# VH-VL binders against q9umr5: the designs that were tried, part 277

Target 1, 268 residues: q9umr5
Amino acid sequence: SYKPVIVVHGLFDSSYSFRHLLEYINETHPGTVVTVLDLFDGRESLRPLWEQVQGFREAVVPIMAKAPQGVHLICYSQGGLVCRALLSVMDDHNVDSFISLSSPQMGQYGDTDYLKWLFPTSMRSNLYRICYSPWGQEFSICNYWHDPHHDDLYLNASSFLALINGERDHPNATVWRKNFLRVGHLVLIGGPDDGVITPWQSSFFGFYDANETVLEMEEQLVYLRDSFGLKTLLARGAIVRCPMAGISHTAWHSNRTLYETCIEPWLS

## First folded at step 12 (VH-VL)

Design gj20 (framework fv_mavrilimumab)
Fold by ESMFold2-Fast, scan of step 12:
Structure gj20 (fold): chain C 268 residues (1-268), chain A 123 residues (1-123), chain B 111 residues (1-111)
Amino acid sequence: as target 1 above (268 residues)
Amino acid sequence: QVQLVQSGAEVKKPGASVKVSCKVSGYTLTELSIHWVRQAPGKGLEWMGGLDPEDGEPVYAQRFQGRVTMTEDTSTDTAYMELSSLRSEDTAVYYCATVSYDWETGRYSFDYWGQGTMVTVSS
Amino acid sequence: QSVLTQPPSVSGAPGQRVTISCTGSSSNIGAGFSVSWYQQLPGTAPKLLIYGNSNRPSGVPDRFSGSKSGTSASLAITGLQAEDEADYYCQSYDTSLSGWVFGGGTKLTVL
């Protein structure tokens, strides 16, 4: 029988947006129990990510408890960061495959319609002034804003991403790393035509240096220092990279070829 | 404010087709997703189909496959539902409704409804 | 057969609380799809009463509330009034049918 699948959505999403994904799973793995967590939808997706992590944690506990053989996570966009934190803060998670679907794992540095709605006069070069304030850190978008030209401010002010990536010290870092390393597979999905996640390589733990040149995962300090276990997972053979061109940000959960190539193989 | 005004009652013979209209006012049809729901006398609501608000393509309930066609005339802001090969069991009130996304809550709902069109299928 | 199961009728006295259940399955409410509720007064079109499990449209009194747990949802009406006599329908999305589904409806009688 197939392990249950838990889906965590992204910014301004709803469970309805995942209807095609669930239909694909039902076709290829009939009988799979799939649950889209209908929490922090719409405007609530702007709430601080630690608040979202707590709410999603409460929702996943009973699902995981009913599945002693394990569960799979499919986490879309911002939801991939929620899932990163869930895997770190839960001492008892039983996640087999963590499928990160175009999530800004090293952060975001790009103009989007979402940012323009919230901060209409801002540009990516100026957003650090808002995001790295205490007020800005009350918005989920700012929790993973990673300005490569103000890395000192990012390291000091980020209340979420810098901590879960081990870029700034935290008392729980050792426990978070131990917990994260229990994951069976880390499946990273993303692509150059996403149009929202900037740089798109953030979905694969790549990111800009101070000159906006993308450095891939293996050149990142978080990987080299093994801050939360990426180097250990890669050595274990537990990291899967599945890039695909031609897919826009809102289409990752509704493209059949993407599903068959990158997601289906990891749903045992 | 969105208002949906439907065409008047119809009486049809078995085997005929009926085409019900739904005129949109207060908003542009191209920015809306119109769905159709029917209700047989004394019975419950039954979704027939409509324009998927995310995909922009029509989707139909399996029960009506091959018999229903939903179209739009953007020049007159009017949506249509045509049901063919009518049977007595198709006697019902047919409603059009808007399916809208509320960005505040991240949720879809059938938020505005037409007044309904009674279609009677009899010999 | 309705995909979402509601009791065919419920009744209460003025001022009392009544609840209407909506029971789904793993392909709809259990899969995480939200629940909307519609009120239909005799001879009228349905009116949106609750959407997204618990949200009220403008103009709906706070004595109407919705909740969702597991594979089921519930509509609660407190301070019951004669004007509440109507049919109530729940609605969700179903992945097995690839479409929207309604409950069978519940006739509320205020005694």
Scores: ipSAE 0.814, ipTM 0.902, lowest interface PAE 0.9, mean pLDDT 92

Design gj21 (framework fv_mavrilimumab)
Fold by ESMFold2-Fast, scan of step 12:
Structure gj21 (fold): chain C 268 residues (1-268), chain A 123 residues (1-123), chain B 111 residues (1-111)
Amino acid sequence: as target 1 above (268 residues)
Amino acid sequence: QVQLVQSGAEVKKPGASVKVSCKVSGYTLTELSIHWVRQAPGKGLEWMGGVDPEDGEPVYAQRFQGRVTMTEDTSTDTAYMELSSLRSEDTAVYYCATVSYDWETGRYSFDYWGQGTMVTVSS
Amino acid sequence: QSVLTQPPSVSGAPGQRVTISCTGSSSNIGAGFSVSWYQQLPGTAPKLLIYGNSNRPSGVPDRFSGSKSGTSASLAITGLQAEDEADYYCQSYDTSLSGWVFGGGTKLTVL
């Protein structure tokens, strides 16, 4: 029988948004128990990411406990960061495949409609003034705002991403790394036509340097220092990279070719 | 404020087709997703299909696939449901309803309903 | 037959509490899809009563509440009143059918 699948959504999503993904899973892996966690939906998706991690943790514990052979996580957009933290804070997780669908793993630096809605007078060049304040860090989107021109502010003010990436010290970092390394497979999915995640390579742990030149995962300090285990996972053969062109941000969970190529192989 | 006004009752013979209209007032059709739900006399509600609020394309329940067509005329703010090859079992009240997303809760609901159109399939 | 199971009838006296169950499966409520409830008075169109498991539209009194647990949902009506006599339907999305589904309906009789 197939391992259960837990789905964690992104910003302003609902469980309905994943109907196609669940239908694909049912077609290729009939009998799989798939649960979309219907927490922090709509406006609640703006709550601080550590608050969301706590709520999702409470929801996944009983699912994992009932599945001694393990579970798979499919985590979309912002949800991929929630899942990053879940894997680090849970001493006893039994996640086999962690499938990250177009998640800003190294952060976000781009003008989007969501930012215009939340901060209508702001541009990406000045959002650091809001996001790197204590007030700004009470919003999920600011928890992973990563301005490459103000890296010192990001390192000092980020209450979430800089900590889970090991870019700033935390007392629990060693335990978080040990817990994260229990994952069977880290499947990274994203692409150039996403249109929201900027740079799109953030989904593969690449990111801008101070000149807005993208440096890939292996050139990142977090990888080189092995801060939370990326280098160890790669050496173990546990990291899968699956880029695909032609897919917009809201289509990662509803594209059949994407599912068959990047997701289906990892749902044992 | 949103009102859905449906066309009047129809009597059809087996094998015929029926086309029910749903006129939208208080909002434009392009801002709404219209779905169709029927109810046979003394029985429950049955979803037939509608415009998917996320995909923007019509989706139909498996039972009606190949027999139903749902269209919209944005110039007249009117949605249509056409059901072909009518059988006696198609005798029912047909409702149109709006399906909307509440950004605050992240939830979809069938929030406004038309008054219903009785379609009787008999001699 | 409906894929969401409701009792065909329920009854109560004025002032009492009644609960209407909606039992689904792993392809709908169990998969994380939310539940809406509709009230249908005799000879009228259905009216949205509860959406997204527990949210009330404006104009719906707090005597009506919804909840969801596992593969099931329930509608609770407290302080039962004569005007509550109606048919009640639950609704969710089902991935095996690729569509929206309604429960079979429950006739509430106020004695």
Scores: ipSAE 0.824, ipTM 0.905, lowest interface PAE 0.9, mean pLDDT 92

Design gj22 (framework fv_mavrilimumab)
Fold by ESMFold2-Fast, scan of step 12:
Structure gj22 (fold): chain C 268 residues (1-268), chain A 123 residues (1-123), chain B 111 residues (1-111)
Amino acid sequence: as target 1 above (268 residues)
Amino acid sequence: QVQLVQSGAEVKKPGASVKVSCKVSGYTLTELSIHWVRQAPGKGLEWMGGFDPDDGEPVYAQRFQGRVTMTEDTSTDTAYMELSSLRSEDTAVYYCATVSYDWETGRYSFDYWGQGTMVTVSS
Amino acid sequence: QSVLTQPPSVSGAPGQRVTISCTGSSSNIGAGFSVSWYQQLPGTAPKLLIYGNSNRPSGVPDRFSGSKSGTSASLAITGLQAEDEADYYCQSYDTSLSGWVFGGGTKLTVL
């Protein structure tokens, strides 16, 4: 009866973090088969995102193959970017709802404890020097580092985000766009009190311009050019925006009100 | 090195309550999540509950809800497990254990255990 | 009885390899939750042996290894020694019970 749900976790995260989410799903949609992909946990979450995409792809293929009616994806934080790429590289995905739970879809530009742990002497204004090097691009967090003051470097050096967003040309862009457009619903969730995702509007495809003024999705070149299908999805009525205040970054998968408001309606 | 030292053996009548203590040393209680596991003589391990390492709130196994209360006294670095309305079937060794998160692997484990407290319930 | 199923006993001679299975379901191991293993020597508290499916704490010899596939996990002990005679318990998290669950335990006898 209910479509299976696949959960993809975030940076320095694991399957245990989603126990409350799975409990909510079991209460409202009993019998749903939910699988949290137990891959790239802990420090392995720092592996290059394309490597993670390949590993998660191998894990989701058999699940999707056994569910001809379709599956839902719930992808948290960095995991939302993994899911963006999965939907683009898979010619045969059958994803109905892609639920992006506070993911930096246009990138990250903010100081966090994770960055201080990994690069203790760096500030957000100087991270472009490390992240946009070949060495830096071997770390997942640098794959979506988006410095609005060095957009030229981001466009040239980003091995992941600039490519999946169609901000830099790629031979596979047309196929990736076609594959992504097969998704039934793109559910975007995030909020101003997250405290980690900076700007928080990145979860809704908004981002800083060169003056650090946030421009929303409809003002982004990726939307205006329909680079990977956002404008087409919006025209189809397939994009859902569900912002919620009062939720910190580690609480998105454990807040019942958020689940009932933003996630539950999309788990057919 | 974390060490957990539990209170001594108890003998109780059916219907009574028992409160077992778990003293933490080598670390601060506020930095640890203490869980309780029991084992009836000759039987397996049964999780009773503990403080969730992720959100810090107590959680109890369904079988013990309404009869068990777990508390912590940070001033003495001591965790407590109180079980009420005791039955003969509650005769068991009760263990406290720490639940820790390993950032390297992204995993939770019950990494340090107390020596156990034998609670005997007899008529 | 147990949410996680283990064989009640297993035996081997010194130097041999033994494996202990832990069979779960879609609400625990199948849902993606990791498996830990505990060794309990007679008259002592359990000791963490393996965590997060395959990781060994400091001091646990590499003769002990863990794996997970689908709804099941396995503990392998190679080069079996007399001091390995103990009860072994698997553990995971279960979303239907909203709590931690242990397997029924396996008594390892070293012949």
Scores: ipSAE 0.790, ipTM 0.895, lowest interface PAE 1.1, mean pLDDT 92

Design gj23 (framework fv_mavrilimumab)
Fold by ESMFold2-Fast, scan of step 12:
Structure gj23 (fold): chain C 268 residues (1-268), chain A 123 residues (1-123), chain B 111 residues (1-111)
Amino acid sequence: as target 1 above (268 residues)
Amino acid sequence: QVQLVQSGAEVKKPGASVKVSCKVSGYTLTELSIHWVRQAPGKGLEWMGGFDPEDAEPVYAQRFQGRVTMTEDTSTDTAYMELSSLRSEDTAVYYCATVSYDWETGRYSFDYWGQGTMVTVSS
Amino acid sequence: QSVLTQPPSVSGAPGQRVTISCTGSSSNIGAGFSVSWYQQLPGTAPKLLIYGNSNRPSGVPDRFSGSKSGTSASLAITGLQAEDEADYYCQSYDTSLSGWVFGGGTKLTVL
């Protein structure tokens, strides 16, 4: 029988957003048990990411315990960062495929409608003043705000992303890397027409340098230093990159062609 | 505040079609998801289908596919539900309802309902 | 039959607490889809009472509450009043049917 699938949603989102994804899974892999974690929905998605990681951890433990053959994770947008931390903090996870749907894996640096709802008078160039404060770090979006012009502040103030990426030292880094490397496949999905994730290459571990030129994953220090295992996973053949044009941010979980091309092959 | 006003009661013969209207006021129809729910006399609620703005086409419940058509006229802010090949078991009160997304909670709800339209199918 | 199972009736005395269950499966409530509750007074259209498992719309008193656990949900009414006498319906989304589903309804009688 097919391994269970656990879905982790994104910013201002909930389980209903994934109805099409679950329909596709039911059509191609009938009998699959799919659970969308109904936690930190809507405004609660703004809670600090470490708080969300703890809550989602408590929810995934019983699901993983019931599936000795393993589980798959499909993690959308901000949810992909939650799943990265889950895979690092859990000594006993049995995740086969971690499918990251347009998640800002190296961070976010862009003016989007979501940011305008939260900080309507702020431009991306000034958001570092709010996000890299202790108060700002109590909001999930600031936990992965990565201003390439203030990298010193990002490294010192980020309570989440800089730590899970190994960009700043942490006592648990070695254990987190070992745990993350237990994953069977890391499937990265994203595209140029997303319109929210900035730069869109963040979904593939690419990011801006100080001149806002995108450097791809293999040029990142976190990859070169193998800080949390990306280089090891790539050498193992465990990283899959599936870029697709023509898909907007809210459509990754409801596009049949995207599902058939990028997701379906990894749901054993 | 949204208000939904439905067309009046109808009596139809088996094999005929009925088209129920739902007039929207207090909001723009193009920004609303309109769904249809029916209730046979003394029985429970049954979802028939609806049109979500994020979807290209209406979605219909399996048992009504091929017999139901849901449309909208944005110039008159009116939604329609047409049910064809009527049978006696289609005798019911038909409701239109708005489906809204609350971004603060991340939740969907059928928050406003029309008064209902009684459709009687008899020979 | 309905894919969401409710008891056909429940009763209580004024001032008491009653609960109405809504039992689903892995394709709906168990898949993570939330539950809404609707109150239908005799001769009227349904009215939204609870949405998203436990949220109350404006104007719904806090003596009405909702909860969800596993594949089931529950509506609790405390301080039961005569005007609560109505039919109550749970609702969720079902992925195997690709659509919204309602429970069979529960008639609440205030004795």
Scores: ipSAE 0.659, ipTM 0.845, lowest interface PAE 1.7, mean pLDDT 91

Design gj24 (framework fv_mavrilimumab)
Fold by ESMFold2-Fast, scan of step 12:
Structure gj24 (fold): chain C 268 residues (1-268), chain A 123 residues (1-123), chain B 111 residues (1-111)
Amino acid sequence: as target 1 above (268 residues)
Amino acid sequence: QVQLVQSGAEVKKPGASVKVSCKVSGYTLTELSIHWVRQAPGKGLEWMGGFDPEDDEPVYAQRFQGRVTMTEDTSTDTAYMELSSLRSEDTAVYYCATVSYDWETGRYSFDYWGQGTMVTVSS
Amino acid sequence: QSVLTQPPSVSGAPGQRVTISCTGSSSNIGAGFSVSWYQQLPGTAPKLLIYGNSNRPSGVPDRFSGSKSGTSASLAITGLQAEDEADYYCQSYDTSLSGWVFGGGTKLTVL
């Protein structure tokens, strides 16, 4: 029968937001055990991402242990970064498909309502002053803030994203790479009409250079150096890119065409 | 705070339709998610459907699909639930309730309830 | 029969503790959907008692608490009082039905 599916939500989110996704899975793969992890919901989604990784790890271990054939992860928005770290820190994960649903894999550099709510006087041009402080790094959203005009500060201050991307050295980098490479498929989903993830190509490991020109994954140092295994996965045929236009940030988990095109094929 | 006031009791014949209203005060209807729940005499609660903020249109429970229509009149802050092709088994108290998202906990709940409308279906 | 199973009745004496169970499945509570609890006094509309497994709305005393484990949830009432005599309903979301579901209800009798 079908492998269990584990869903990791995003910022200010919870399990109910995924009801349509679970409905689609039930229709196309009846009998699939799907678990949306109801940890770090609502305001708790602002906790530091390393804290979230530890909590989600504890929840995921018994599910993986009960599924010797493997499991699939569907990780939405900020949740995709949690899943990136989860796959790196777990020496024994059995994840087949890691489906990253509009997640800022290379970081975020855009004005969003979430940031305006938290830091109402800030703009994307000056948020680096808050996020790249020790205090700012206690907020999940600052853990993946990537200002292309202050890349030096990002590299030195990011306590999460720069480390899991191998953009700054870490003692565990070799082990993290080995662990991440055990994933069967890395399915990347995103699109130009998302409206929140900026640049939207961040969901595909593309990102701004200092002139705000987007460079694709293959031109990133993390890819070229194979820092955590992207180049190896791509050579193995394990990376799937599934861009789709016309989908806003809060609609990725509730669009049937997207599900059928980008998610369904990877839920063995 | 939010208050939901429902229309009065109705007696209908089998095959007729009934339209129950739910007047919202304390907030504007446009900002609220209104769901409908019924309860047959001496029985439990049964969800019928409602409008979620994440959806552009109402969602109905499968067993009521094709018989129920849920609408809203924002000019009068009133929500409606219309049930057609009434049967004796539809005799119940019908409640409207608000479904709210608590951003602090990330949780949804049916936090405010109307007083209920008794609908009796008899020949 | 309900998708969420509750005992039809429970009883206790004033000052005691009672627990009401709510048993679901992998399509609802087991899928990660939270559980809410509602109190219904005779002749009245249901009132939200617990939401999101364990959160209390303003005005609900600490005597009421909720918990969730696996495919089941539980409502505990400590320091039982005569006015707690009511019907109690659990609620969650079910993906196989694509909708909200309620337990069958538990009648609490205070001896």
Scores: ipSAE 0.677, ipTM 0.852, lowest interface PAE 1.6, mean pLDDT 91

Design gj25 (framework fv_mavrilimumab)
Fold by ESMFold2-Fast, scan of step 12:
Structure gj25 (fold): chain C 268 residues (1-268), chain A 123 residues (1-123), chain B 111 residues (1-111)
Amino acid sequence: as target 1 above (268 residues)
Amino acid sequence: QVQLVQSGAEVKKPGASVKVSCKVSGYTLTELSIHWVRQAPGKGLEWMGGFDPEDGQPVYAQRFQGRVTMTEDTSTDTAYMELSSLRSEDTAVYYCATVSYDWETGRYSFDYWGQGTMVTVSS
Amino acid sequence: QSVLTQPPSVSGAPGQRVTISCTGSSSNIGAGFSVSWYQQLPGTAPKLLIYGNSNRPSGVPDRFSGSKSGTSASLAITGLQAEDEADYYCQSYDTSLSGWVFGGGTKLTVL
């Protein structure tokens, strides 16, 4: 019998967007119970990430309770950050594989269609003025906006990402790290042709320095300090990196080769 | 507002093919995703296929795979559904409908429907 | 046979409340796919009544409401009127069939 799979969607997504993923799982692992969480869809995906974490937490508790052998999470785009926080705030999660599907784990610094729709006259260079205000932090996109040219503002104003990454102090940091470290496998997926996640290496905990040079995970202070357990997980052999070229942001959940290579092996 | 106007009733012999049209007005066809749903006399609704609103490619229900072809002519804003190897069981009203995404709710729906085309298959 | 199960008929008097159930499975409603509802008056095309579990299109009165729980969905109609007499269909997406599916339909009779 296979462990249940819980799917957490991204910005402006719907459960329909995951139909191909669910069909692939049914083909390779027939009988798997797969649930796409039908919460914070459409414009509600713009609500503050801590609010989304609370709502998704309430939805996953009964699913996890019914599966004493564990569950798998597949978390897409912004949803990967929700899952990061879920694993940290839940003292009792039983997640085996956390599959992060093109999620901006170190943040976002790029001009995308979503940002142009919300802030049509803004460029990535001036979004810090909006995002690092109290008003801006009421929007999910701004919760993981990470401007490498205004790192002091990011560290001071980010109400979500800087806290879950341990880049700014929080009273619960030690408990969050302990909870996160219970995960069986952290499977990181992303690629250079995504076109939305900027830099794409953010999906692998890489990010820009002040000169917009990408530094990989092992050069990040959060890794070196082991702030939430990345160094410990890597030493344990629990981090899987699965980059794939040729896949655009909206195609990660509908590419069969990607599924077979990066997702299928981690669905026990 | 979108309006869908379908071609008139057809009577066909078993083994023939039928091609039903769906003319779009109020919008251009390129802005819409057209799907086809049929209803046999006194029976319920059955989805046949349509153009996927996310990738723009035609997708057909497994039951009709190999017998149905759905096409679009953007120059006339007209969508077509062709069903071949007709059987008496294919007697039904055939509807075209738009499938749209509501960004506010993150939901898809079949929001506008054509008037229907009666196709009768008889010897 | 229909993948989504509806009662074949329901009835009520003017001014009363009725509910129409739509029972799915783990491959459709249970998998997280949303439910839409359609009203079909005799001799006419279906009309979208509810989409995304509980949302009303412009022009649909608030007497019509939808809900979803687990593997099932429900359509509630309050303040029944004679003009509500019609067939009602639920709809979702099904991963085992890789396509859209409709319920068998429910005939509403207003007494």
Scores: ipSAE 0.807, ipTM 0.900, lowest interface PAE 1.0, mean pLDDT 92

Design gj26 (framework fv_mavrilimumab)
Fold by ESMFold2-Fast, scan of step 12:
Structure gj26 (fold): chain C 268 residues (1-268), chain A 123 residues (1-123), chain B 111 residues (1-111)
Amino acid sequence: as target 1 above (268 residues)
Amino acid sequence: QVQLVQSGAEVKKPGASVKVSCKVSGYTLTELSIHWVRQAPGKGLEWMGGFDPEDGSPVYAQRFQGRVTMTEDTSTDTAYMELSSLRSEDTAVYYCATVSYDWETGRYSFDYWGQGTMVTVSS
Amino acid sequence: QSVLTQPPSVSGAPGQRVTISCTGSSSNIGAGFSVSWYQQLPGTAPKLLIYGNSNRPSGVPDRFSGSKSGTSASLAITGLQAEDEADYYCQSYDTSLSGWVFGGGTKLTVL
């Protein structure tokens, strides 16, 4: 009766991190088949995002094939970008609800514990030198690094985010847009107390301009040009925005109130 | 290396309580998540509960809820498991174990174990 | 009854291969939770043998290997030795019980 749910994790994450989410789903939608994909866990979460997309694609195909009525995706943090690409590259996906849990949809520009662990002497102001090199683009975090002070470098060097957002041309852009538009609902979740995703409005397709002033989704060129379908989805009533204060980055998948308010209504 | 040293064997009467200790050395208790697993004579392993490695909260197996209390004293690097309202079925070896996250693989495991504490419940 | 099912015993001769199965369900292994394996020699505490489906801790020889498929996992032991005679337990996390679960254990006898 309920559509299966597929969970895609984030950077340095594990399936264990989603235990509370699965328990909430079982309480409110008993009998739902929920699968956390245990691919690209730990250090492997640093692999290039296009490599991760290929691996996750192979894992989701048999799940989608068994569910002719459709599936739901819940994609956390970096995993939300993987799911964005999956929806674009799959000609035959049957995703109803795509639930994005605090994912940097317009990119990341902030000093975090993960960044300091990987590049301890780098600050956000100079990470563009590493990330926008061919070597840097072999790391997932650099695939969505979006320095608002070096936007020309981002547009030229980003091998992933600039392409899936339609900010740089790609031969498959028209097909990717058509595929993405088949999604039933795009549920965006995030909040000001996340502490990792910077700016937090990136989870809602907002982002910094050159002065580090946040411009919301409707002011972004990707929205105005409808590059991958955001304007079309919004016009269809298919975009849901669910911001919540008081939730830190590692708590989005374990907060009951968040689940009841932002996730539960979209699991049919 | 992590070393877990447990308190000695205990004999209790039905209805009593027992409190088993697990002293951590080689690391501080705050760096580790301690869980408790028991094994009745000739039977298998049974998870009782422990401190969640992600948020540090105590979590108990449903069958022990209301009878078990797990605590930690960080000043002495010692974890405790107290089981109340003892029955003969509680006769078992009680183990403490560390639960660790391996950042390389993204996996959790019960990687270090104490030597075990035999608790005998007899009339 | 255990939520993870193992055969109660398995046997082999020195040098042979044995496989121990661990059968779960959609609330544990099927939900994507990883499987660990523990070896327990008589009179001793369990020892971590395999974690995260197929990873070996330092000091565990490569003749021990783990795998996972669907709702089940397997432990394979090749080049069986007398010292391998022990009880073997699989373990995963279960969302219906909101906790860690162990298999019932398999007694390996080396003939």
Scores: ipSAE 0.810, ipTM 0.900, lowest interface PAE 0.9, mean pLDDT 92

